# Miniprotein binders against a7tqs6: the designs that were tried, part 5

Target 1, 250 residues: a7tqs6
Amino acid sequence: MNEDGSVCNKILIAFQDNDQIANLKESVLGEVFRLDKANTNHDENIIKGLTWSTKYYEVRYDLYVDTFDDFEEWCKDLISSEYDDLREVLSGIIVIDSYTMEKDKIDQNKLLGQLGSVLQDKFFVFMNTNKDISQDVIDELNDDNSMQLTSDSGNSVEIINYHNVSNLKLNQYNEKIGFERVREIIDTCEWSGGHRVQTVEAKADSTDVDLESVFNRLKEARLKYLEIEDEDEREQFALEISNEFAEFLQ

## First folded at step 3 (miniprotein)

Design mA1
Fold by ESMFold2-Fast, scan of step 3:
Structure mA1 (fold): chain B 250 residues (1-250), chain A 80 residues (1-80)
Amino acid sequence: as target 1 above (250 residues)
Amino acid sequence: MSDEDRLREAIEIMEQATELENSGRIREAIKKYYEALRILREVAKNTEDPELRLMLLYKIWEYLRHVRELREELEELEKE
């Protein structure tokens, strides 16, 4: 369903209910979604009619803001068949809580794995508020998560530190961290049903616009190539697409 | 009664539940929350508006977890 394009493009963001929740909401809603307290009530649990804009597209989405005390019960509810309609319309989920390095790590990782198993084709971010976990540890955890948390077509979680103690913009691998990484994940998620349109012509700029268009055309050509059963016909098609993109091969 | 009228009734009952909770009348609050949740579920099942259904399911989930926490609080008070 969602093929009618009527109900889709929801992001669920869930905060652990603690004494820092007001500060966490202000930071996350402000920095990730650009919803500051001057123009948005951060106590609303459904924020509708938002626009996600990149230089390549615009899409409309709604933000569902949730709070939990018991992460296990929250996961059980979300996984249940009663909420399959909600899960189906999600583009992704962001959980803001403390990641555990001690005794409860196996239980927390098990819950994250169970939740990931029902989030096919959706992004899944865990934003860690535990200050004792360094960026190097986060990098190791994310490498490990791809091995531990994927189960029978499930998605693994990406763990991102909320606190940037070292004031770094990139990790040791030259990858984005913190709020900018969350934005990058949202930028590249698979939005449903909407057409991705440039807001105005050009957006200048940028060899990046031309490269994205080229890569999209190459992706389409690759998919068509793989659908051709006849080997000679596939070879001919490959030559044709190569000729079409010859200008970019300088 | 129309679905709109039933939704309005459920919201009013939710407000009553919140007032009871704020007054420390936890058992009565839990009862009122369940009454409102029953009505919200009926509206969600009957509505032809998929956006409304989704919003109602989300609200039901939110309040069910709240009631679960209140029930735990009540159990601790009775152990005292």
Scores: ipSAE 0.010, ipTM 0.483, lowest interface PAE 9.8, mean pLDDT 74

Design mA10
Fold by ESMFold2-Fast, scan of step 3:
Structure mA10 (fold): chain B 250 residues (1-250), chain A 80 residues (1-80)
Amino acid sequence: as target 1 above (250 residues)
Amino acid sequence: MSDEDRLREAIEIMKQATELENSGRIDEAIEKYFEALEILLEVAENTEDPELREMLLKKIWEYLEHVYELRERLEELEKE
């Protein structure tokens, strides 16, 4: 249960208000956050008490669902001091809108850059609904952004195609695309309120590995391994115990 | 026995495991890796040095991953 503390992990997802918004909400919230239609077709713009779970950690989070008519005005509001408190508790932002490649429409890239500058240490995903933009173009845009981030002068935004999700799992570089890429970004994000990390790489002040329990499990695992007479069963047991320890030690 | 003596024992057992692995005796190698891991974890539990503990836990993680890979490699070798 996520009882209100001073800080709560939050993800903001914002949709352009158009004739497809109901379908986009259903598909994005369903595919990315695994939410049923009942949860995506309600009046409330906040879905509280969700759990994000990976093999390494669990966090509780709230999902803020927003809508905008004018992306520029929405960006201006989010950057303003009125939203300082919200930005501090955000772990990341997902924007669902049409991306433009027109040179005369450079304002969108400028807005993404401005928003990215205030989202340091937060994930920033732009899900493109413009079906005229190919995956190759998206790959080039993201390569440019990743190179700039390495130099500490780039945008934090990653652009992902909404319409490239049905039968393609990987791009030309064997990287995840679509909804699975969004989930991968969330899996590896730096949660604003922190997370339970079960790995030995975790900070000493945030994690306390029960070495006695780990040691006793290793001793028991070794004894069981030695008792297994069948070679195939012994090998399978070794694999299972290695995976078990990897999950909580890493 | 001091932590240093115990660590030296674990290193020697790890060398045995590596030799068994290199000679294709994977099942025996896995047994020796678990033996060494038990000693490394014992030292990590007993040490008052947080830097040493962190180093040992990372090494334990590496060897556990290696054991997983050895199991998959053993299955591949049996198909040859």
Scores: ipSAE 0.005, ipTM 0.176, lowest interface PAE 11.3, mean pLDDT 68

Design mA2
Fold by ESMFold2-Fast, scan of step 3:
Structure mA2 (fold): chain B 250 residues (1-250), chain A 80 residues (1-80)
Amino acid sequence: as target 1 above (250 residues)
Amino acid sequence: MSDEDRLREAIEIMEQATELENSGRIKEAIEKYREALRILYEVAENTEDPELRMMLLIKIFEYMRHVRELRERLEELEKE
């Protein structure tokens, strides 16, 4: 009963060291992780004993905060064998930097692809601070990235804009954007099930069934539901999924 | 009764089912799980909240698997 649950469930967040880093740290840590300077020391590289809570579960996690000057060197280090132990305990990675559309784009995309290849079963978010990149371009990049995965062995990077110029909650496909999208990715990530505690709304889930594995198995159905543009088709799809499960109740 | 009230009722019944299961009263536990599952299906079918619907479908799938496993265990024991 008294096992150390802190061995897994780490999130690595890495910031480009520039003149905006203090504002980026405050904004991202505040909006995504609900941390402020009164509740945590933002100068620490490791913030321990955090709780991630949803409507249905609660899990303990640690946040690793890193900074890089050279993204290529940072990626090279993280991919190396010296960091195998770190990669094993991660639930996911968030990189905050400027996405390049032209100059150095090939090199940046190559690095993101290489890093993604060693982050299988981990979420990988790139938060773009480049204001010149529109949401439509981000949507297209993410569509292209998802289509490059032809095997069960790879997670693609998801690019999310840091700046929300239009204050929109959803993109043209009715998908969440910005900080709320990052939170959604964390909500649905593959946490170690042994460290998860059900919330009051999920007391029924105390039957020793692994909700995380079921959630991940049904993730495709949820993603399909959210990408359906027609409201009537979306409701019909949800009913079809519900009816498929009803067949098992007998 | 609102969908929210109905959902809370289902959670309470599921809690009763888990208590029965933990005390070895498997047949009674299965009956309570099925009662709660019917209510969860009703809420999932009637809700206009797509996030709630999907989360309820996940929960329903999980508990259906559990009830099937409990029924198999009961059949193996051949004690009614």
Scores: ipSAE 0.000, ipTM 0.196, lowest interface PAE 12.1, mean pLDDT 69

Design mA3
Fold by ESMFold2-Fast, scan of step 3:
Order: C-alpha cells, then structure tokens, then sequence
Structure mA3 (fold): chain B 250 residues (1-250), chain A 80 residues (1-80)
C-alpha cells in the first residue's frame, strides 16, 4: 500500500515516433512490464493499477506512455516548471530512442545530462535502438556516466541496448543486459511509500555487508581451494562456495 | 597475487574515505572514494573469475551512488 495515496509510483516511458513505434511499444510493454496486447490498450497514454512484484515485495504503480518527434523539445518540456508535479510522482523514466556517437552533435548527451539533473531520486534508463552500438561500447559509456564528477549533480543515465545483435546473455562483466537489466533497475528502485513485503520472509540482500567481508571470504575460499590436493574434494568445495556466493549475490 | 594486493589496497583507501566522511571532510572523502573505485573497476575488468567480477560490479555501483549523495551534500553545504 502506498502511504502517500495512489498519486505516487508512476513510471514514464517515452518513445520516439518512427516507423517502428508500434513494434517497440509491443515489445517493451510486453517484455519489461509483461503486458499483453489482448489485456491492455496500448494506445492509452496512462495504464493504471499495475502491480510490480518481486520475490521480496509488491507495489502498485501506473505507467505513463508518451511519444515525441523532437527529443530536445520533449526534454525542455519535461524539465520545465509546468511538469514539476509530474516529476514529483515519478519513480523513474525510460526513453526509447536511437543513441548517437557523433561528436559534432553532442546535443543528445547534453540533453540527457540536463534531464538527469532533475531526476535526483529516480531511475533514468535510455533504451538505445541503434544497432551499430555494441555492448562493449555501452558498458564503457555507462562506466563513464557513473564516474563523472561534475559541478552539476544529478541522476546519471544508464544506457541499455534494445537490440542484441551479438546474441549475448550477459555483458563482459557477467551483468544482465537488455530487457532483463531494465527489470532489474525497476526491481531495485526507490518506490514512494515503501514496499509491501511478501508474507514469506525471503533472504534479503545485505546492504550492511562491506566490501572487505565479501573479499576476505572469497580470498579464504580460494586459498582453501589451492590447498586441496584431492581433485574430487576440490570440485565439491568449489561447488559449495559457488552456491554460498550465489545466495549472497541475490 | 598483484590483483589481490591491489584489491586490498582499494579496501584500505575505502576505509580512509569513510573516516574522512565521518570527520566531515566531504570533498576529501569523495576523492578517496573515487580513487578506490578506479582500482576496483580495473580489478573487476581484469579478473578471470566471473563470480568475483559480478560481486565487484555490484559493490562498485553501490559506492558510485554513495559518492553521488556525498557530492549533493557538499553542494548543499556550499550554498550555506
């Protein structure tokens, strides 16, 4: 239950109007939000009364679906004081458009930075439809975005490829990509009014575990592995440690 | 192993950053956090262990968010 009422917990998803928009809406709404065309009207600007459910919580949310022809004009509108009320109720934003790498047209990156500056406690995803941008390039861009220390504070954008041209399941760091990464971002976003916890108490991720504890445990496991002379015992030990850390990473 | 040594050094720098933060030396804390994060990112990139890589990337993301919050706090203090 949202303690601030049904006003909060909105996700804004905005699509560039192009020849593929109908297919993009069907794919994104289906894969990310698990909405069937038969059960929802994809032509509505607002889809109300949706439930986001994870192993650990449930929350109710509404989805705002927008379309733009001019990304710069759309960004200027969203940043303006006219949309203060909308920005206050958002949990996050997803933009679906083609990302550009052209250095002589830095306007898109500048606009993303400006938009990020007004999204302080909200997730910001840019879902890239440009097939020419590889996953390794996306990884580098996201690293740069998250590491930038500027005079302008704000929420950094995460760029996620819509197309998986190389048929990868995970990126070079064994992280989720594509629609599953978008779902992971939504799973971990800060919903207003708190989360309704599942009745079954599941193992929670520990935010209180420091990096030293994680590293020391893993280092000890590897040292023990190297000391095991029996190959069968070594394999069994590796499996046990792998299972332990898999639970930690959940 | 040199990567293990570098990771241990990054943890030590992270502890220094936390101490600076607790002392109210926010700008110095931010720089120390970034120094540690750079090392963690390189270790994550170079490791052959996909499990360690995944764990490190999750922690790196968490600390990036923490540094962002510290930067916002610093900017607010400068307006006073």
Amino acid sequence: as target 1 above (250 residues)
Amino acid sequence: MSDEDRLEEAIEIMEQATELENSGRILEAIYKYWEALRILREVAKNTEDPELRRMLREKIREYYEHVRELRERLEELEKE
Scores: ipSAE 0.000, ipTM 0.222, lowest interface PAE 13.3, mean pLDDT 71

Design mA4
Fold by ESMFold2-Fast, scan of step 3:
Structure mA4 (fold): chain B 250 residues (1-250), chain A 80 residues (1-80)
Amino acid sequence: as target 1 above (250 residues)
Amino acid sequence: MSDEDRLREAIEIMKQATELENSGRIDEAIEKYYEALRILREVAKNTEDPELRRMLMRKIWEYILHVLELERRLEELEKE
């Protein structure tokens, strides 16, 4: 446990203090952290003793919930030496705000860059609530950020849209978007090792059985696929087999 | 046939890796997992079958996460 053994494994989530974003708090906490309304109805700044569980590991963490009315002042505080102790225990941060395309865009991007530079070992997600910013724009912004990281040594922010107006699960590059992407980032973050434990799932037996099963299904599927003479029927079969393979992986 | 043979080889290596892991030989298990992953990545890279590529890439990612967890456990055991 964090309280008894480690002071690490904290996630900071910060919301812009305005009516539009305040109304999203329950949805964000529910979708990202699987928190029920009972856990989000309290104005508690710290939610302790949460468990993050994947197929491969389980870790205990605390969630720090913050709000800000001035993003610049909030960034200056978090970057300052006064907050060194906080930054050291964080696994990452998630900021919920509206990404600006006009006027303050230069200032906002500068602040994101400055904050990212002090979070080199942490994940940094900016969840954009501005619905006028399309997924294509988000993809381009993240590509630009990735290129900057290869030129410099440092962390960079990943911008993720809150609104999924197209109701798509993947972007044009077949990458996860929205809340699923946020969870994927958390799944792969650098948790402090003190409370990271392998799940009770029997990996050896499951791996041997599941991999053999997938291999046998693939072998049989390919033989059937080659026997199908109609192109449309062949494509439909390939889609069905792909969906079945996905089920074997979960 | 080539892909089938390589996949069968990867399965056999994975069996060795999981047996080593179950025996507490974590460092040897990690090496075997990486051997199997190398084969799976090569098949995924060379295949012209998009469904096979997608399936292999997902399986490769799952094993990478598993190996990363094993490496973290090994590092913790080596402290002190």
Scores: ipSAE 0.000, ipTM 0.248, lowest interface PAE 14.5, mean pLDDT 70

Design mA5
Fold by ESMFold2-Fast, scan of step 3:
Structure mA5 (fold): chain B 250 residues (1-250), chain A 80 residues (1-80)
Amino acid sequence: as target 1 above (250 residues)
Amino acid sequence: MSDEDRLREAIEIMKQATELENSGRIEEAIEKYYEALRILREVAENTEDPELREMLEKKIREYLRHVWELILRLMELEKE
């Protein structure tokens, strides 16, 4: 909250009240925000004075933890003018609930769209607890606007699976999934308070990537790979180039 | 052309790249990814917004890794 005036950056995380809520709170708060069980007591609604740190910056934030029984009523409240002050200080929202694939899907998507329309410049994550929804379906639901590369478009929700039943590390587009994807979204969000402190000098690590050199390297690597006669040597070369790019691109 | 207009252009090209990839047109997909990446790099170099620059540089690195994986897949297909 802005009552003490100490922090403007807030993240709202809201859980569906169900029989798994204690486990979901422990998992999400632990994995995404790196909070231990002592800090994730379900009696607390606000966790204050947290630090979000990346390689390039550090920022102070508060975490608001909410619970809802009726998602529609919760959305209606959050969209209302009564919550204008809260929305202003939010950097983003994470909702943990079951994504509906049947008759109620239209209503749920309508609510997500309405909520997204008032979350300009804020990240909006829906973390799906429905195990029946595969990663491929999730990929179809998310579009090219998920990373918020344009600031003039209405904010769209990104749907992320809570369960990783297929034990995938990346999706079909070589993108992070699960808790790591949520952390990536937070890493790159536009913090509402704009109080980023650069924690490392952005010299060598953020050095301009020479795309022509990279493209030429990839072309040369492809040509060399095709010329290698021995299968074991080809696999080793592919691994070496992959490691070179992983190291180069960080 | 504004940075915003260039970013919209890059997003549309990225969409084309993913559609080509999904249809198995890997070589054409790689070319479209390159086209979009050049635009993202141009915006990253020109922007005075350090947060936007960081976001774009991170995104460029992610897509370059993805393009490399596509090249590996294409090479595997070609080694027949």
Scores: ipSAE 0.047, ipTM 0.542, lowest interface PAE 5.6, mean pLDDT 73

Design mA6
Fold by ESMFold2-Fast, scan of step 3:
Structure mA6 (fold): chain B 250 residues (1-250), chain A 80 residues (1-80)
Amino acid sequence: as target 1 above (250 residues)
Amino acid sequence: MSDEDRLREAIEIMKQATELENSGRIREALRKYWEALLILLEVARNTEDPELREMLYEKIREYLEHVRELRERLEELEKE
């Protein structure tokens, strides 16, 4: 932020350059950011002066729309010192590409980890366009990613399916999926420039803060449960967490 | 998936837990009870119906006490 108090909130969205890119841009920008066709056909790669509105707040942001042919080269560029200023003002990154389950996934996961390491205070979403990856597999991948970083304060990537073949609204854990999950991540992110304006609805709904805390705690408990290797210790932990939740019901 | 659909899922898992308990498979029953309890708690927090929320909280407390008793039984059985 400069001396005039201007907001520097930015979101970077990057698409793999392929035959489907025009359709992906239209659907993702339309569904996630509520942008019209006219906005998505902008000549500039920067869409400025957008407003993100929730029932709790409003904030101004800019959207950077990028494309890449080679994900590895794109990651190297973004991590480089030439992009230090950009990374500082980002509130988060969304990458749209095909996630691989084959041998090449090691290279892709390594790149995602390297990129995540420079996104300390920012959200990081990977929207998977590979139709062969089911929601259950996505849930498992996200659990693995979160557990790997639970003992470390590093940033982790969240993988979200672009395709919803089963027409589900929520996953097996009653969590949002698809475009609605991406919106939820943005809703709850720590905007890099701050300056959230409280809405009238935020004053009327004091229970929403507690609800978010409960959801976060339940997600943390699930991840920690999966981290425990010993079955007896896992059961003991599950009982302790259940008792902890019961205390909140007094 | 609606809150009603999630509630039905939790009830079905709870039935599975009860069947496992009745079959003497106490460890597996405890895992299923825990799974159902987390879903019930989430539904209770999400519901806009205060009567449903109160009912769910009462059921959650009841099941938590049952899980505690079941754990104690498991500890006693494993000593023998």
Scores: ipSAE 0.000, ipTM 0.197, lowest interface PAE 12.5, mean pLDDT 70

Design mA7
Fold by ESMFold2-Fast, scan of step 3:
Structure mA7 (fold): chain B 250 residues (1-250), chain A 80 residues (1-80)
Amino acid sequence: as target 1 above (250 residues)
Amino acid sequence: MSDEDRLREAIEIMKQATELENSGRIREAIRKYREALKILREVAENTEDPELREMLEKKILEYLYHVWELLRRLRELEKE
């Protein structure tokens, strides 16, 4: 049987069920997760066996796609004790909905704060579809949330605009925005170590390597050699390390 | 009750939940799934067998996701 992926390392993404949901799913799944509609059914509730890859590592993950009509009821469900085990295996959550500044309606910020408080050590992104909320306003909201986190308020939600009406590449603080910011958050999240594989960077193979680095690499190779039980593989590995070391000493 | 006896109880309840789901009784199915999940969590917490614990944790996660899907379907059904 093929490997089914990690028990942990789940990302939950939830969309408001409105007439734009098909376009939002296509954009978010395509731009953030690189899931082409031709190769992936965007109407699936669980997309399994995905790989998140950076220049530093690869990890297997599953994506759970949810839809809500009532954000408050959805938050109540996710916060409830019945979902403790589900929350524990999540690496993070992305909510796609319209951010509101209306005080006479449900206090959306209060709900986001309550949800954030149960997502300790997990990323929490709110992708705002309200075009009337400018990037400057988003920057101030995120700055305030960051200050509250430092002042003893659990995990902070990060609000990211879905629409880029000003065609900005970076915000006023020279930080990434939009889909690229979401990817940056995922790149740096705390994945479960169960299926995280370190990749060799091109930079690590640069010619500008000091002797201490070469020595440490040799020690690591020796440790790996001792882990290899197959005698033929151990001898091949030893030869490869000897050749590599000789090259660095030239 | 032994872990084996508790597991058999949970399996029987899961079977009931599946039958309720197949008959369209979604709310009752959710209740039965949650009842079985409670038993599975208790066995997972109490067992000294790491392999059994891992198997149970995987099953618990599968059924939690399934209950999540059923809750979502129930919300949609109530809007019809």
Scores: ipSAE 0.000, ipTM 0.313, lowest interface PAE 12.8, mean pLDDT 73

Design mA8
Fold by ESMFold2-Fast, scan of step 3:
Structure mA8 (fold): chain B 250 residues (1-250), chain A 80 residues (1-80)
Amino acid sequence: as target 1 above (250 residues)
Amino acid sequence: MSDEDRLREAIEIMKQATELENSGRIREAIEKYFEALRILLEVAENTEDPELRRMLLKKIWEYLKHVYELRERLEELEKE
């Protein structure tokens, strides 16, 4: 295994081969993985040596970009013993396709369940490109899938809408949606074989210099708080300061 | 002692902990971090300012995570 984690910690992203695939690749790779057009060569099946950075850690990973014409055959291949080596090095899978609410729904959900059964300790995202499916429906489907798959000891698939027609940042439960939800899933995943390196930002947040800055800000905040005579303004100021410091933990 | 005096004491101990960590004296650093954290927690529990309490508790949580990571690293070094 590669010591830098480039062999392990693969994320497999698979697109349905359709007339929108070029636009889908550009937007998903740009929004989720923050890759610019200049460094996203669509002719490459593997983008190597990427860094996933959060406030608390960074890890090196490779992105495997795949396409499929027949979802059933693609699932069959990935589940097969021929792909055991690939599955072992994956940290997670993202499938981009149209989710169906019709007769074919049972077959698609059955395939998703079968895939989930071999993806222990890996994230599994289905990014839905069907515009007819609302966020409320997605929320209900995820609740149902979680209950069914977790009780069956399989890994639960999470369905996330690609299109944000309502331009909302959060769903009805104040949870992230769209690309930001995908990023949140990756942030918290169990990386398959890489080491998480604590970021400079996380270390700085734990230093005496950062602590002194925090306490100086708290002292200033308290002095300003005491200067505010309006109770409503005082509450608003306290909320703003609290949010400012809460950012250090996110 | 005032909250400000106790906070200054905690900062000085945190500085000592950081210097020990940077010199590879991880066990001693962990001890100093806990010493400072106990003082911060005391201030958080005794303060009448609810916003100061909230902010201190959030910062205490961040330092606790750091200390747990240091302990994990120390255990790995001892295995090797």
Scores: ipSAE 0.000, ipTM 0.194, lowest interface PAE 12.8, mean pLDDT 70

Design mA9
Fold by ESMFold2-Fast, scan of step 3:
Structure mA9 (fold): chain B 250 residues (1-250), chain A 80 residues (1-80)
Amino acid sequence: as target 1 above (250 residues)
Amino acid sequence: MSDEDRLREAIEIMKQATELENSGRIDEAIRKYLEALWILYEVARNTEDPELREMLRKKILEYFRHVLELRERLEELEKE
């Protein structure tokens, strides 16, 4: 949360620096964040003032675009106290790299677990660019990672395939995959700044509202309204609105 | 003032509330939403049209739910 009350919602997206990075940035930013080529400038490290819109809400956010050569060193830096302020304002992280199951290479699962442990209440997506890893393997890895990170009290990392080699729309459990799954994770995330509005197309589910529930909410809102700074009419207005709404609903 | 004029006034205040919310001015947004909701409630209570009354009742409940969610989000931000 920023001291001056400015928008603190941020998403960090980090790419492995390789010969495909320009193409990956264009496709991921385009497909996940609906950014066209004109606003996916490869030299822009921060894209500010974006809107995330669903049928139920919209929120303002900034997108941080980072690059790394060494994933272990990048994870170490991000976990360090030097980046505490950055981690606080993040709603989530997306890492784009090649996932490996080879034991003779860097232990990515260990690094993902360590990073996940400091991302409590944040979403954490690893977007895999390795074409050799099938959707069934991804499903198994996500089940394993979920169990591991839960024991560490960290947020679960979710591994999502960048490539859809088999042209699947859903996985074996009828769940979304690919870019649509990333968007679903962002749709349901806990935004760090909590700046949400109902869209013109969204409305409160009136079928969930019974009169007893409405009266309880009105009572609670009356008490909360008394905490608002308008001292001239707080008590009188809260009493009036509570009584009039209760009378109107009957 | 006609019901139509009062509804138009409430819609304009509602737009102001939305702009304040989008700017992160949540306390001010809640106040403006409640101001607009009060106008909608007065129109609903005083109208002789049962269909308009029911429509406004549903809309008031929708926006009131939004205000309650905003208040919870504001309290969470103040704790963090």
Scores: ipSAE 0.013, ipTM 0.310, lowest interface PAE 8.4, mean pLDDT 69

Design mB1
Fold by ESMFold2-Fast, scan of step 3:
Structure mB1 (fold): chain B 250 residues (1-250), chain A 80 residues (1-80)
Amino acid sequence: as target 1 above (250 residues)
Amino acid sequence: MSDEDRLREAIKIMRQAYELERSGRIDEAIEKYEEALEILREVAENTEDPELRERLEQLIAWYEILVRLLRERLEELEKE
């Protein structure tokens, strides 16, 4: 918790408000954040106290779920000084909308560039719902965007297809695509709180005890115990861990 | 009884041991932890799953440390 009471490590996910939005929310939040339908249908715009877990670290984060009708107006709002506090605590942004290649449409790339300019050290994903855009085109767009947005004052947007029409597992460069690519971006992001932490913590409203998780924690505790050279500290640690495990078994 | 059923039984006994420990009944807690450890050792010796064996060995080693510390505490309390 920061000085103003705000918490770092927030992810903002924003959906175009259309007739597919319910299905998109269920699919994206389920596949990327592993949230079930009960978690995706509450009427609060913020899902708090989520854990992002990799084989190397665990971190707590909050997920902001937003919707927009007009992407340009939404971008202008997010860039404005009114949202400075939000942008500071964000670890990244995911936008779900239809990407356009038509020259006569609003210059979506210009808007993405403007948004990227205020997302320093944040990940920025645009998940494209336009099924007419092939993976090869997405690969070229990402190459172009990477070359255009190379300043320290800006961030490169990565465009990822929502639809996997060709049933590809990897792109032409042997890189992950789709939801797995989004997860990879989050796995490797610079969390705004600056912490990669390995912690074992029981959630207050979830007491699902996975024996595998308990055994992994026991292995970690045993190794930690052996590293402690002070007898009193070692005994205190053993008691603390024993109490922790007893809570998991109840 | 399957190894899985025996393992669940051991975990239940360990939960009972913890309740005794937190109630200050250290001698009874030690007896229950030892009872559970005997079951865990039996499952570890008999299992054909090397991953399960390793996990059980870690669990056994940890609770052996706890029991040792509890025995030392009991001895100190008996002196007073």
Scores: ipSAE 0.016, ipTM 0.471, lowest interface PAE 5.6, mean pLDDT 72

